# VH-VL binders against q0aze0, part 389

Target 1, 268 residues: q0aze0
Amino acid sequence: MKIILVNNRFKENTEKKAQEIAGQLSALNVEVIIDNGLDEPYAGTVDFIMVLGGDGTMLRAARRYGQRAIPVLGVNMGTVGFLSNIEINELAEYLPLILREEYSLEARMMLEVAVFQQQSLLTRVFCLNELLLRSNSPRMLSFALEISGQKLEPYRGDGLIVSTTTGSTAYSLSAGGPIADPQLDAFIVTPVASHIINKRPLVVSPEREISLHLLEEREAIIGIDGQIKMDFGAENRVLIKRAPHPLLMVNLKAKPFFTSIDRSLQRQ
Key: E = the ipSAE of ESMFold2; O = the ipSAE of OpenDDE; V2 = 0.75 times the mean of E and O plus 0.25 times the DockQ between their complexes.

## First folded at step 18 (VH-VL)

Design II10 (framework fv_ragifilimab; at its last look DockQ between E and O 0.90; V2 from the best seeds 0.87)
Fold by OpenDDE, look of step 18:
Structure II10 (fold): chain C 268 residues (1-268), chain A 122 residues (1-122), chain B 113 residues (1-113)
Amino acid sequence: as target 1 above (268 residues)
Amino acid sequence: QVQLVQSGAEVKKPGASVKVSCKGSGYTFTGYYMYWVRQAPGQGLEWIGVINPDSGGTKYNQKFKDRATMTVDKSISTAYMELSRLRSDDTAVYYCARGREYETYLGYFDLWGQGTLVTVSS
Amino acid sequence: DIVMTQSPDSLAVSLGERATINCKSSQSVLYDYDNKNYLTWYQQKPGQPPKLLIYWASYRESGVPDRFSGSGSGTDFTLTISSLQAEDVAVYHCQQYFSTPLTFGQGTKLEIK
């Protein structure tokens, strides 16, 4: 068995824990690769990905490895979030199950985000939570939104979020989007401070495509999962689709989403 | 060994074009953005543009948008930068550089070519 | 365009002494969403390409000695060499990657006094 341990090099505790766990796994004749996010993603075949940290680390791991259809386990290290399944102090207990592959998988839809410079593809990213388009100034943006070729009325506001159902409890929630069942595949399109007071979030079929572009010569920002930043201008277009592969999240421990949602939100 | 190797020095006349090559090795060439930066003698660094070696997508500094052309040949892990309508003030060392942040073209550079001196003189 | 201005243009420091180089951006390079400063420092020796020293304003690149450190936020940044060594003689450059075009400072030449 070969396992990738994903940690955050900027958090020393996760790095130390990764080394410790790597030693333990090696003693069990498991091959281990540690990915702290700085180096090139490991290109070889692996059987399992263990993410050490919080939601941010999981998002990064999903972007790096989600397209490879590898089971991904979130191991929480004392943070509040929605993407971890077990706690670090529980790892020893569940390790035998991991090694025997006795666990369930939950498929989570990811976004495929393509950013174009004129007619050429400049950036393509797969992400688990959301894409954010926002103004780079205190002024509102004017931009065009198209869904499966249907052109909506020009949008004016601070920005727009296109989120997965997984991402519904992230920035989309803060912007007034609905909380979605993570077992449901859908786009959530949430306005950010629209000039239209009654502008409502849209729940969109995962079979559709979403397109965005500015209607003015202004600079905006594209944000992905709150971690990736790109400038965005009139010469750019964004195309958002369902990623061809979902993230396969490992379920070792029952974690009732709706029962715990209120508790988790109270901590934020 | 991870490295970028550039083509040799060039001497050109005003109005001519120059094409500099940059070959990557030791890493996944298509996985990192490639940047072009130049440095005039005794001056600071100036960004020319960026290319996605996988898709061929490019973004240029507006200053060079009409004169610079970046391309890649993935089959040989080589990036090219062509600058046309050369002027004397184009005399500089031209560098290719790999971006650390492969998820966005807004990046900094962790690997550099050795540089290519381009001299433009009448 | 974001203009990067370094100070001083040239600096002479004695061996073992502290060297300080400043870099100022014409606008903030702090992204409020991820709370990161999109600022990097390079070291360039004669006849060589730049070498990455610091990224995200304060993180040292692997292999860079501990005597190098980056600090600052928003528009004002500082590269510090706590104890200057002979091999530290070089030109140092700051660069922003907050938005295109990517821009550099004019460079600071560091010499031994």
Scores: ipSAE 0.900, ipTM 0.941, lowest interface PAE 0.5, mean pLDDT 94
Fold by ESMFold2, look of step 18:
Structure II10 (fold): chain C 268 residues (1-268), chain A 122 residues (1-122), chain B 113 residues (1-113)
Amino acid sequence: as target 1 above (268 residues)
Amino acid sequence: QVQLVQSGAEVKKPGASVKVSCKGSGYTFTGYYMYWVRQAPGQGLEWIGVINPDSGGTKYNQKFKDRATMTVDKSISTAYMELSRLRSDDTAVYYCARGREYETYLGYFDLWGQGTLVTVSS
Amino acid sequence: DIVMTQSPDSLAVSLGERATINCKSSQSVLYDYDNKNYLTWYQQKPGQPPKLLIYWASYRESGVPDRFSGSGSGTDFTLTISSLQAEDVAVYHCQQYFSTPLTFGQGTKLEIK
């Protein structure tokens, strides 16, 4: 059995723990590939992915491996977020189930994001939480949103978020978007500081194609999962659609989304 | 061995064009952004542009957009940068470089070619 | 465009002493969403391409000696060599990658006194 351990190379304690776990797995004749984010994703055949860390590390793992239809387990090493399933101190307890492949899977929709420079594809990236279009200057943006060929009235404001339901509890929420059940497939389109009163958040079928472009020259940024950054200007457009494959999240332990929502968001 | 190997030095007259090649080996060529950077003698580094080797998509420093053309031949893992309408202040060492951040073109370079000296003189 | 300004243009430091090179950007290169400074330092020896030393302002590239460190945030950044060695004689460049065009400082030449 071959497992990828995904950790965060920017935190030295997680690197030590990843090596420790790799040693334990090797003693059980499990081949382990450690992915700390330094090199390109491992290209070979893999049975399972174990993510050591919080939601941020899971987001990176999803972008790197989510399209491969490989089970991904979130193992929390700190503050419990929305994307981990078990705690690090529980790993030994659940390891036999992992090795026997005795777990269920929960599918989480991802975005496929294509950014064009004029008519040429410059960047294609996958996204678990959201795409953010945001002004990079004190001036507001004027931009066009099109949903499956249907042109909406122009937007004016600081930007726009296009998120998955998984991303509904991230930046979309802070911008006034709804909390969505992550088991639903949908786009959530949330304006950021809109100057136009009738631009409310939209919940959109995952079968739609969403496009964005600026209506005047401004400095803007595209952000992906709060971790990947790109320029965006008048010569650019972005297309967003449902990614070909969902992230397959491993469930070893029930995680009650609705009863834990205030604790996870740290709401009073 | 992971490396970028560039074509040899060139001497050109003003008004001519030059095309510099950069062959990548030992890594997945189409998996990383390729950048072009130049350095005039005794001067700092200047970014020319970036190309996505998989799609052929490009983004240029506006200073060069009307004179520079970046292309890729994926079958031989080679990137090219052509600079036209050369003038004496284009005399520089031209580098190709690979970006560490493969998900975005806003990046820094963990691998550099050896450089190609282009001299523009009458 | 984000202008990167290094200081000094050159300096001489005795072997075993501390060398400090500063880099200032005309705009912040800190991205608030990931809390990272989009700044890198390179070392360049005569006749050679630049070599990556420090990325994200403070992280050493693998194989770079621990006497090299980067610090700073926003617009003001520092490369420090805690105990200068003979092989550290080079030109040092900072680079921002917060936005295109990607831009570099003018370089700082480090010599042994």
Scores: ipSAE 0.807, ipTM 0.903, lowest interface PAE 1.0, mean pLDDT 91
ESMFold2 (binder alone), look of step 18: mean pLDDT 94; pTM 0.957

Design II2 (framework fv_ragifilimab; at its last fold request DockQ between E and O 0.90; V2 from the best seeds 0.86)
Fold by ESMFold2, look of step 18:
Structure II2 (fold): chain C 268 residues (1-268), chain A 122 residues (1-122), chain B 113 residues (1-113)
Amino acid sequence: as target 1 above (268 residues)
Amino acid sequence: QVQLVQSGAEVKKPGASVKVSCKGSGYTFTGYYMYWVRQAPGQGLEWIGVINPDSGGTKYNQKFKDRATMTVDKSISTAYMELSRLRSDDTAVYYCARGREYETYLGYFDLWGQGTLVTVSS
Amino acid sequence: DIVMTQSPDSLAVSLGERATINCKSSQSVLYEYDNKNYLTWYQQKPGQPPKLLIYWASYRESGVPDRFSGSGSGTDFTLTISSLQAEDVAVYHCQQYYSTPLTFGQGTKLEIK
């Protein structure tokens, strides 16, 4: 069995713990690849991905590996967020189940984001939580949103969030979007400080294609999962689709979404 | 060995064009953005542009947009930068560089080619 | 465009002494959503390409000696060499990658006094 251990190179305690766990797994004849974010994603086939850290580390793992249909387990080493399943002190208890593949999987929709410079693809990236389009200056943006070829009336404001249901509790929530059950597949389109009174959040079929472009020259930013940053200007367009594969999140321990929501949101 | 190897020095007359090549080896060539940067003798570094080697998509510094053309032949892991309508102030060492941030072109460079001196003189 | 200004343009430092190079951006290069400073430092020895030293303002690249450190945030950044070695004679450049065009400081030439 071959496992990727994902940790965060900027959090020393996760790096040390990853080495410790790799040693334990090697003693059980499990081949281990450590991904601390410094190098390109491991290109070979693996059976399982274990993420050591919080929601931020899971977001990176999802972008790197989410399209490979590989089970991904979130192991929390601190404050429990929305994307971890077990605590680090429980890993030894659950390890036999992991090795025997005695767990269920919860599919989480991802976004595929393509940013064009004029006519050519400049960036393609996958996203677990959200794409943010926002102004990079005190001035508002004027931008166009199209959904499956249907052109909505122009937006005017600070920007727009296109979120998955998983991302509904992230920046989309702060901008006034709904909390969504992560078992639903949908886009959630949430305006940011809109000056157009009738622009409300939209919940959109995951089969739709969403495109955005600026209607006037302004300095703007595309942000992905709060971790990837790109310029966005009048010569750019972005296309957003459901990614070909969902993130397959491992469920070893019951993690009730609805009974934990107030606690999880207080962490934010 | 992970490296970027550039074509040799060029001497050109004003008005001509030059095409510098940059071959990447020892890593997944199409997995990282490729950048072009130049340095006039005794001067600082100047970003020319970036290319996505997988898609061929490009973004240029506006200063060079009308004269620079970046391309890639991914079958041989080679990037190219062509600068046209050369002037004497285009005399510089031209570098290719690889960005560590592979998910975005807003990045810094962990691998540089050895540089290609382009001299433009009458 | 974000203008990067280094100071001093050149400096001479005795072996074993501390060297300090400053870099100031015309606007903040701190991105509030990831809380990172989009700034890097390069070392460039004569006749050679630049070499990565420090990224995200303060993180040392693998293989870079511990005597190199980066600090600062927002618009003001510092590269420090705690105990200068002969091999550190070079030009040092800062670079921002907060937005395109990507821009560099004009360079700081470091010499042995």
Scores: ipSAE 0.821, ipTM 0.911, lowest interface PAE 0.9, mean pLDDT 91
Fold by OpenDDE, fold request of step 21:
Structure II2 (fold): chain C 268 residues (1-268), chain A 122 residues (1-122), chain B 113 residues (1-113)
Amino acid sequence: as target 1 above (268 residues)
Amino acid sequence: QVQLVQSGAEVKKPGASVKVSCKGSGYTFTGYYMYWVRQAPGQGLEWIGVINPDSGGTKYNQKFKDRATMTVDKSISTAYMELSRLRSDDTAVYYCARGREYETYLGYFDLWGQGTLVTVSS
Amino acid sequence: DIVMTQSPDSLAVSLGERATINCKSSQSVLYEYDNKNYLTWYQQKPGQPPKLLIYWASYRESGVPDRFSGSGSGTDFTLTISSLQAEDVAVYHCQQYYSTPLTFGQGTKLEIK
C-alpha cells in the first residue's frame, strides 16, 4: 500500500505529525509520500490519501489529487470544519481499517473551472467548494451569466458564487446561499449583493454548464476555494462544469451532515 | 536536478525578431506556469507574460501583447518566447521563470533560467 | 497597473547591522478572500538571476537564512536583514502578483558600508 499524507506547509505541527505518521506507516511496510503543498503533486500511483489538517488542507488536496479517483480521508487536527471525518487522536484506532480498505466512500462533486483568455485556455482547476467572482473595486460588476446556453439578464452586483453542494456550507452560506445535501450533485449559484432586490440563489443541474464574462472594461477577481486567485477582465471568460471525477471521500466514522451543520450553525 | 536552461545570447538588428528558448528539467514541465521576465541593463525586472505549458494558454503584458509570442513544446519540455520588431530598448537579459503556484498564473517565481542576453543594436 | 515603489534605491549598511528595504504598492495587494498578501521579494546578485527570498509577504523560501524576514500588509511591505552578511550584497526586488501585469519594484541595491 502507498499513502500520501497531505499536510499544511504553513503549520509546523501538521508537518511533524505527518512525519510521525509516516514513520508509523513505514514500520507497517506502507510506502508514504508526504505532500505539504510546497512541491508539485506526487505523480505516482497511490492507494490512499490522508489529509492532515482542516478544511483548507482538504480543499488543496482535492485540487491536487481529486481527479485521480483516490480515496481521500480527512483527519482533523483541532479545527472546526466539515470535510474531516476523524480526529487525529482517532487515527490509531482506524488505521487497521484503512490498511484493510474497510471503509465506505462518498463521492463529492467537484467543479471544473476553465478560465479563458479570449479563445485560449489559460487555467483549468478542479475544486471542491466554489468559484467566487467579485469586483476588484468597491463598484459593482456587470457580467453575463449563461447557463447551458441560456443567457440570463445582465447581472449587476458585487459578485457571484458558483459552488458545489459541498461548498454550500462555505462562502456561499455566508452570502445567503442554501445549505445543500453534500450527497446531492448540483451547482449553487449564489449572488453576492445583487443589484436586484431579493435575487435568489439558483440550484442548477450538474449536467449544465455555467459561463461568466464581464460586460464592461473593468477588472474583477476570481477566487477558488479561498486559496486561488486570478484576475478577470473583459477578455476573459469562465466556463464552469461538473468535474469529470468526483472526490472520493473516505467515511470511516459516521458523521451526520445535517446534525453537524445544525450544531455548527448554532455555535455561530 | 530541477533547472531551467535558456538558449545563448543573441545579437539582433532593430526590426528583427528573436526567439529565446527555455528548457525545463527535473520537474513536471506542464505542471507549472512559465513566465518570461526581462531586465534591461541596470534596470528593474519587467514581466512579459505567462504561458500554461499544458494548455498553451497565454497572458501577456499589454506592453508586449503585439510583439511577444510565447509557445511551448511539451515533448521536449521547452518554452519559447519570441519578440518581434525589436528596438534598442529591448536590449535586456531575458529570463524564463517557473511559477511556484501551479494553480494560477498569478504567481511568484521559484526557479529561474540563467538568462539570455538579447542585444539590439544597429 | 499596480506600481511598485521601493525605497531606498540604494543602501549601504555595515556588516552585522540591520538592513531595511521598503516596498510600496499603488494599491492593496491583500486579497481578503484568502487573506494573503500577493507580494514576494527576490535577491539578485551580480550576473545571476533573481532568487526567491520571501513569498506571501512574510514566508521565507526554503534555504533562506533566518536573518531575512518580510513584513507588511496591504500596500506597505518591508524586507529586513537583521544582521547583514557579506554574501547579502545584492539587488533586492519586490514583486506583486495580485493582478496582471505582474510588476516589480525598481530594485534596491544593498552594499556593505
Scores: ipSAE 0.901, ipTM 0.945, lowest interface PAE 0.5, mean pLDDT 95
ESMFold2 (binder alone), look of step 18: mean pLDDT 94; pTM 0.960
OpenDDE, look of step 18: ipSAE 0.891; ipTM 0.939
ESMFold2, fold request of step 21: ipSAE 0.788, 0.789, 0.778; ipTM 0.900, 0.900, 0.896
ESMFold2 (binder alone), fold request of step 21: mean pLDDT 94, 94, 94; pTM 0.958, 0.958, 0.958
OpenDDE, fold request of step 21: ipSAE 0.895, 0.893; ipTM 0.942, 0.940

Design II3 (framework fv_ragifilimab; at its last look DockQ between E and O 0.91; V2 from the best seeds 0.87)
Fold by OpenDDE, look of step 18:
Structure II3 (fold): chain C 268 residues (1-268), chain A 122 residues (1-122), chain B 113 residues (1-113)
Amino acid sequence: as target 1 above (268 residues)
Amino acid sequence: QVQLVQSGAEVKKPGASVKVSCKGSGYTFTGYYMYWVRQAPGQGLEWIGVINPDSGGTKYNQKFKDRATMTVDKSISTAYMELSRLRSDDTAVYYCARGREYETYLGYFDLWGQGTLVTVSS
Amino acid sequence: DIVMTQSPDSLAVSLGERATINCKSSQSVLYDYDNKNYLTWYQQKPGQPPKLLIYWATYRESGVPDRFSGSGSGTDFTLTISSLQAEDVAVYHCQQYYSTPLTFGQGTKLEIK
C-alpha cells in the first residue's frame, strides 16, 4: 500500500505529525509520500490520501489530487470545519480499517474552472468549494451570466459565487446562499451584494455550464476556494463545469451533517 | 537536475526580430507556468509575459503585447520568446523563469534560466 | 500598474552588521480573502540570474540562511539580513504578483563597507 500524507507546511504541528505518522506507517510496511504543497504533486500511483489539518488543507489536496480518483481522508487537527472525518487522536483506532480498506466512500462533486484570455485557455483548475468573481474596487461590477447558453440579465453588484454543494457551507453561506445536502450534485449561484436587493441564489443542474464575463473595462478578481487568486478583466471569460471526476471522500466515522450544522455554524 | 537552459547570445539590427529558446528539464514541463523577464544593463527586472505550457495560453505585458510572441513545444519541453521590431532599448539579458504557483499565472519564480544577452545596435 | 519602489538604491554595511532593504508598492498587495501578501524577494549576483529568497512576504525559500527575513504587509515591506556575510554582496529585488503586469523594484545594491 502507498499513501500520500498531505499537510500544511505553514503549520508546524501538521508537519511534525506527518513525519510521525509516516514513521508509523513505514513500520507497518506502508510506503509513504509526504506532500506539504511546495513541490509538484506526486505523479506515481497511490492507494490512499490522508489530509492532516483543516478544511483549507483538504481544499488544496482536492485541487491537487482530486482528479485522480483516489480515496481522500480528512484528519482534523483541532480546527472547526466540514471536510474532516476523524480527529487526529482517533487515527490509531481507525488505521487498521484504512489498511484493510474497510471504509465507505462519498463522492463529492468538484468544479472545473477554466479562465480564458480571449480565446486562449490561460488556467484550468478543479476545485471542491467555489469560484468567486468580485470587484477589486468599491465600485459595483457589471457582468454577464450565461447558463447553458441562456443569457441572463446583466448582473450588477460586488460579485458572484459559483459553488458546489460541498461549498454551500463556505463563502456562499456568508453571502446568503442556501445550505445544500453534500450528497446532492448541483451548482449554487449566489449573488454577492447585488443591486437587486432580492436577487435569489440559483440552484443549477450539474449538467449545465456556467459562463461569466465583464461588461465593462474594469479589473475584477477571481478567487478559487479562497486560496487561489487571479486578476480578471474585460478580455477574460470564465467557464465553469462539473469536474469529470468527483472527490472520493473516505467515510470511516458517521458524521451527521444536518445535526452538526447548527453547532458548526454557531462557532463561526 | 531541475534546470532551464536558454539559447546563446544574439546580436541584431534595429527592426529585426529575435527568438530566444528555453528548455526545461528535471520536472514536469507542462505543470508550471513559464515566464519571460528581461533586464537592461544596470537596470531592474521587467516582466514580458507568461505562458501556460500545457494549453499554450498566454498573457502579455501590455508594453510588449504587439511585439512579443511566446510559444512552447511540449514535445521537447521548450519555450520560445520572439521579440520583433527590435530597438536599441531592447538590449538586455532575457530570462525564462518557472512559476512556483502552478494554479495561477500570478506567481513568483523559483527557477531561472541562465539568461540570453540580446544586443541591438546599428 | 503597481509600481514597486526600493530604498535605498545602494547600501554599504559592515560584516556582521544588520542590512535593511525596503520595498514599497503603489497599492496594497495584500489579498484580504486569504490574508496573504503577494510579494517576493530575489538575490542577484553579478552575471547570474535572480535567486528566490522570500515569498508571500515572510517565508524563506528552502536553503536560504536564517539570517534572511522578510516582513511587512500591505504596501510596505522589508528584507533584513541580521548579520551580513561576504557572500551576501548582491543586488536585491522585490516583486509583486498581486496583479498583472508583474512588476519589480528597481533593485538595491548591497556592498560591504
Scores: ipSAE 0.906, ipTM 0.943, lowest interface PAE 0.5, mean pLDDT 95
Fold by ESMFold2, look of step 18:
Structure II3 (fold): chain C 268 residues (1-268), chain A 122 residues (1-122), chain B 113 residues (1-113)
Amino acid sequence: as target 1 above (268 residues)
Amino acid sequence: QVQLVQSGAEVKKPGASVKVSCKGSGYTFTGYYMYWVRQAPGQGLEWIGVINPDSGGTKYNQKFKDRATMTVDKSISTAYMELSRLRSDDTAVYYCARGREYETYLGYFDLWGQGTLVTVSS
Amino acid sequence: DIVMTQSPDSLAVSLGERATINCKSSQSVLYDYDNKNYLTWYQQKPGQPPKLLIYWATYRESGVPDRFSGSGSGTDFTLTISSLQAEDVAVYHCQQYYSTPLTFGQGTKLEIK
């Protein structure tokens, strides 16, 4: 069995722990590839991905590996979040089940984001939580939203969030979007500080395609999962659709979403 | 061995064009953004643009957009930058560089080519 | 465009002593959503390409000696060499990657006294 251990190179204790776990797995004849974020994603075949850290590390793992349809387990190393399944001190208890593949999978919709410079594709990136379009100056944006070719009345404000249901508890929530059950597939489109009061959050079928572009020259930013930043100007447009594959999250320990909402939200 | 190897020095007359090549080895060429940066003698570094080697998509510094053309040939893992209508103040060392951040073109460079001196003189 | 200004233009420091190079951006390069400073330092020796030293303002690249450190936030950044070695004679550049065009400081030439 071959697995990828994903950790965060900026946190020294996660590197030490990743080495310890790799040693334990190697003693069980498990081949381990460590991905600390410095190198390109491992290109070979693997059976399982173990993420050591919080939601941020899981977001990076999802962007790197989510389209490969490989089981991904979140292992929390301190800060409670929405994307971990077990705690680090429980790993030894669950390791036999992992090795025997005795677990269930929960599918989580991802976004596919394509950013164009004029007519050419500059960036294609996948996203687990949200795309944020936001002004990068004190001035408001004026921008167009199209949903499957249907043009909405222009938006004016600080920006827009296009979120998955998994991302409904992230920036979308802060901007006034609904909390959504992560087992649903949908886009949640949430305006940010809209000057136009009747621009309410929209819940949109995952089969739709969403397009954004600016209606006047302004300095703006595209943010992906709060971790990837791009320029966005009048020469750009972005196209958003459901990614070809969901993230396949490993479920070893029941983590009831609705009874844990308050605790998880207090950490964000 | 992970490296970027550039074409050799060139001497050009004003009004000519130059095309600099940059071959990537030891890594997945299409997996990282490729950048072009130049440095005039005794001066600082100047960003020319970025290309996505997978899609061919480009973004140029506005200063160069009418004269610079960046392309790739994926089959030989090679990027090119052509600068036309050369002037004497285009005399510089031209570098290709690989971005560490593969998901965005807003990045910094962990790998540089050796540089290509382009001299423009009458 | 974000203008990067380094100071001093040239610096002479005795072996074993501390060298300090400053870089100031014309606007903040701190992104509020990831709380990171989009600022990098390079070392460039004569006839060579730049070499990555520090990224995200404070993180040392693999293989860079502990004597190199980066600090600062927002618009004001510092590269420090705690104990200058002979091999550290070079030109040092800062670079922002907060927005395009990507821009560099003019460089600081570091020499041994």
Scores: ipSAE 0.807, ipTM 0.904, lowest interface PAE 0.9, mean pLDDT 91
ESMFold2 (binder alone), look of step 18: mean pLDDT 94; pTM 0.958

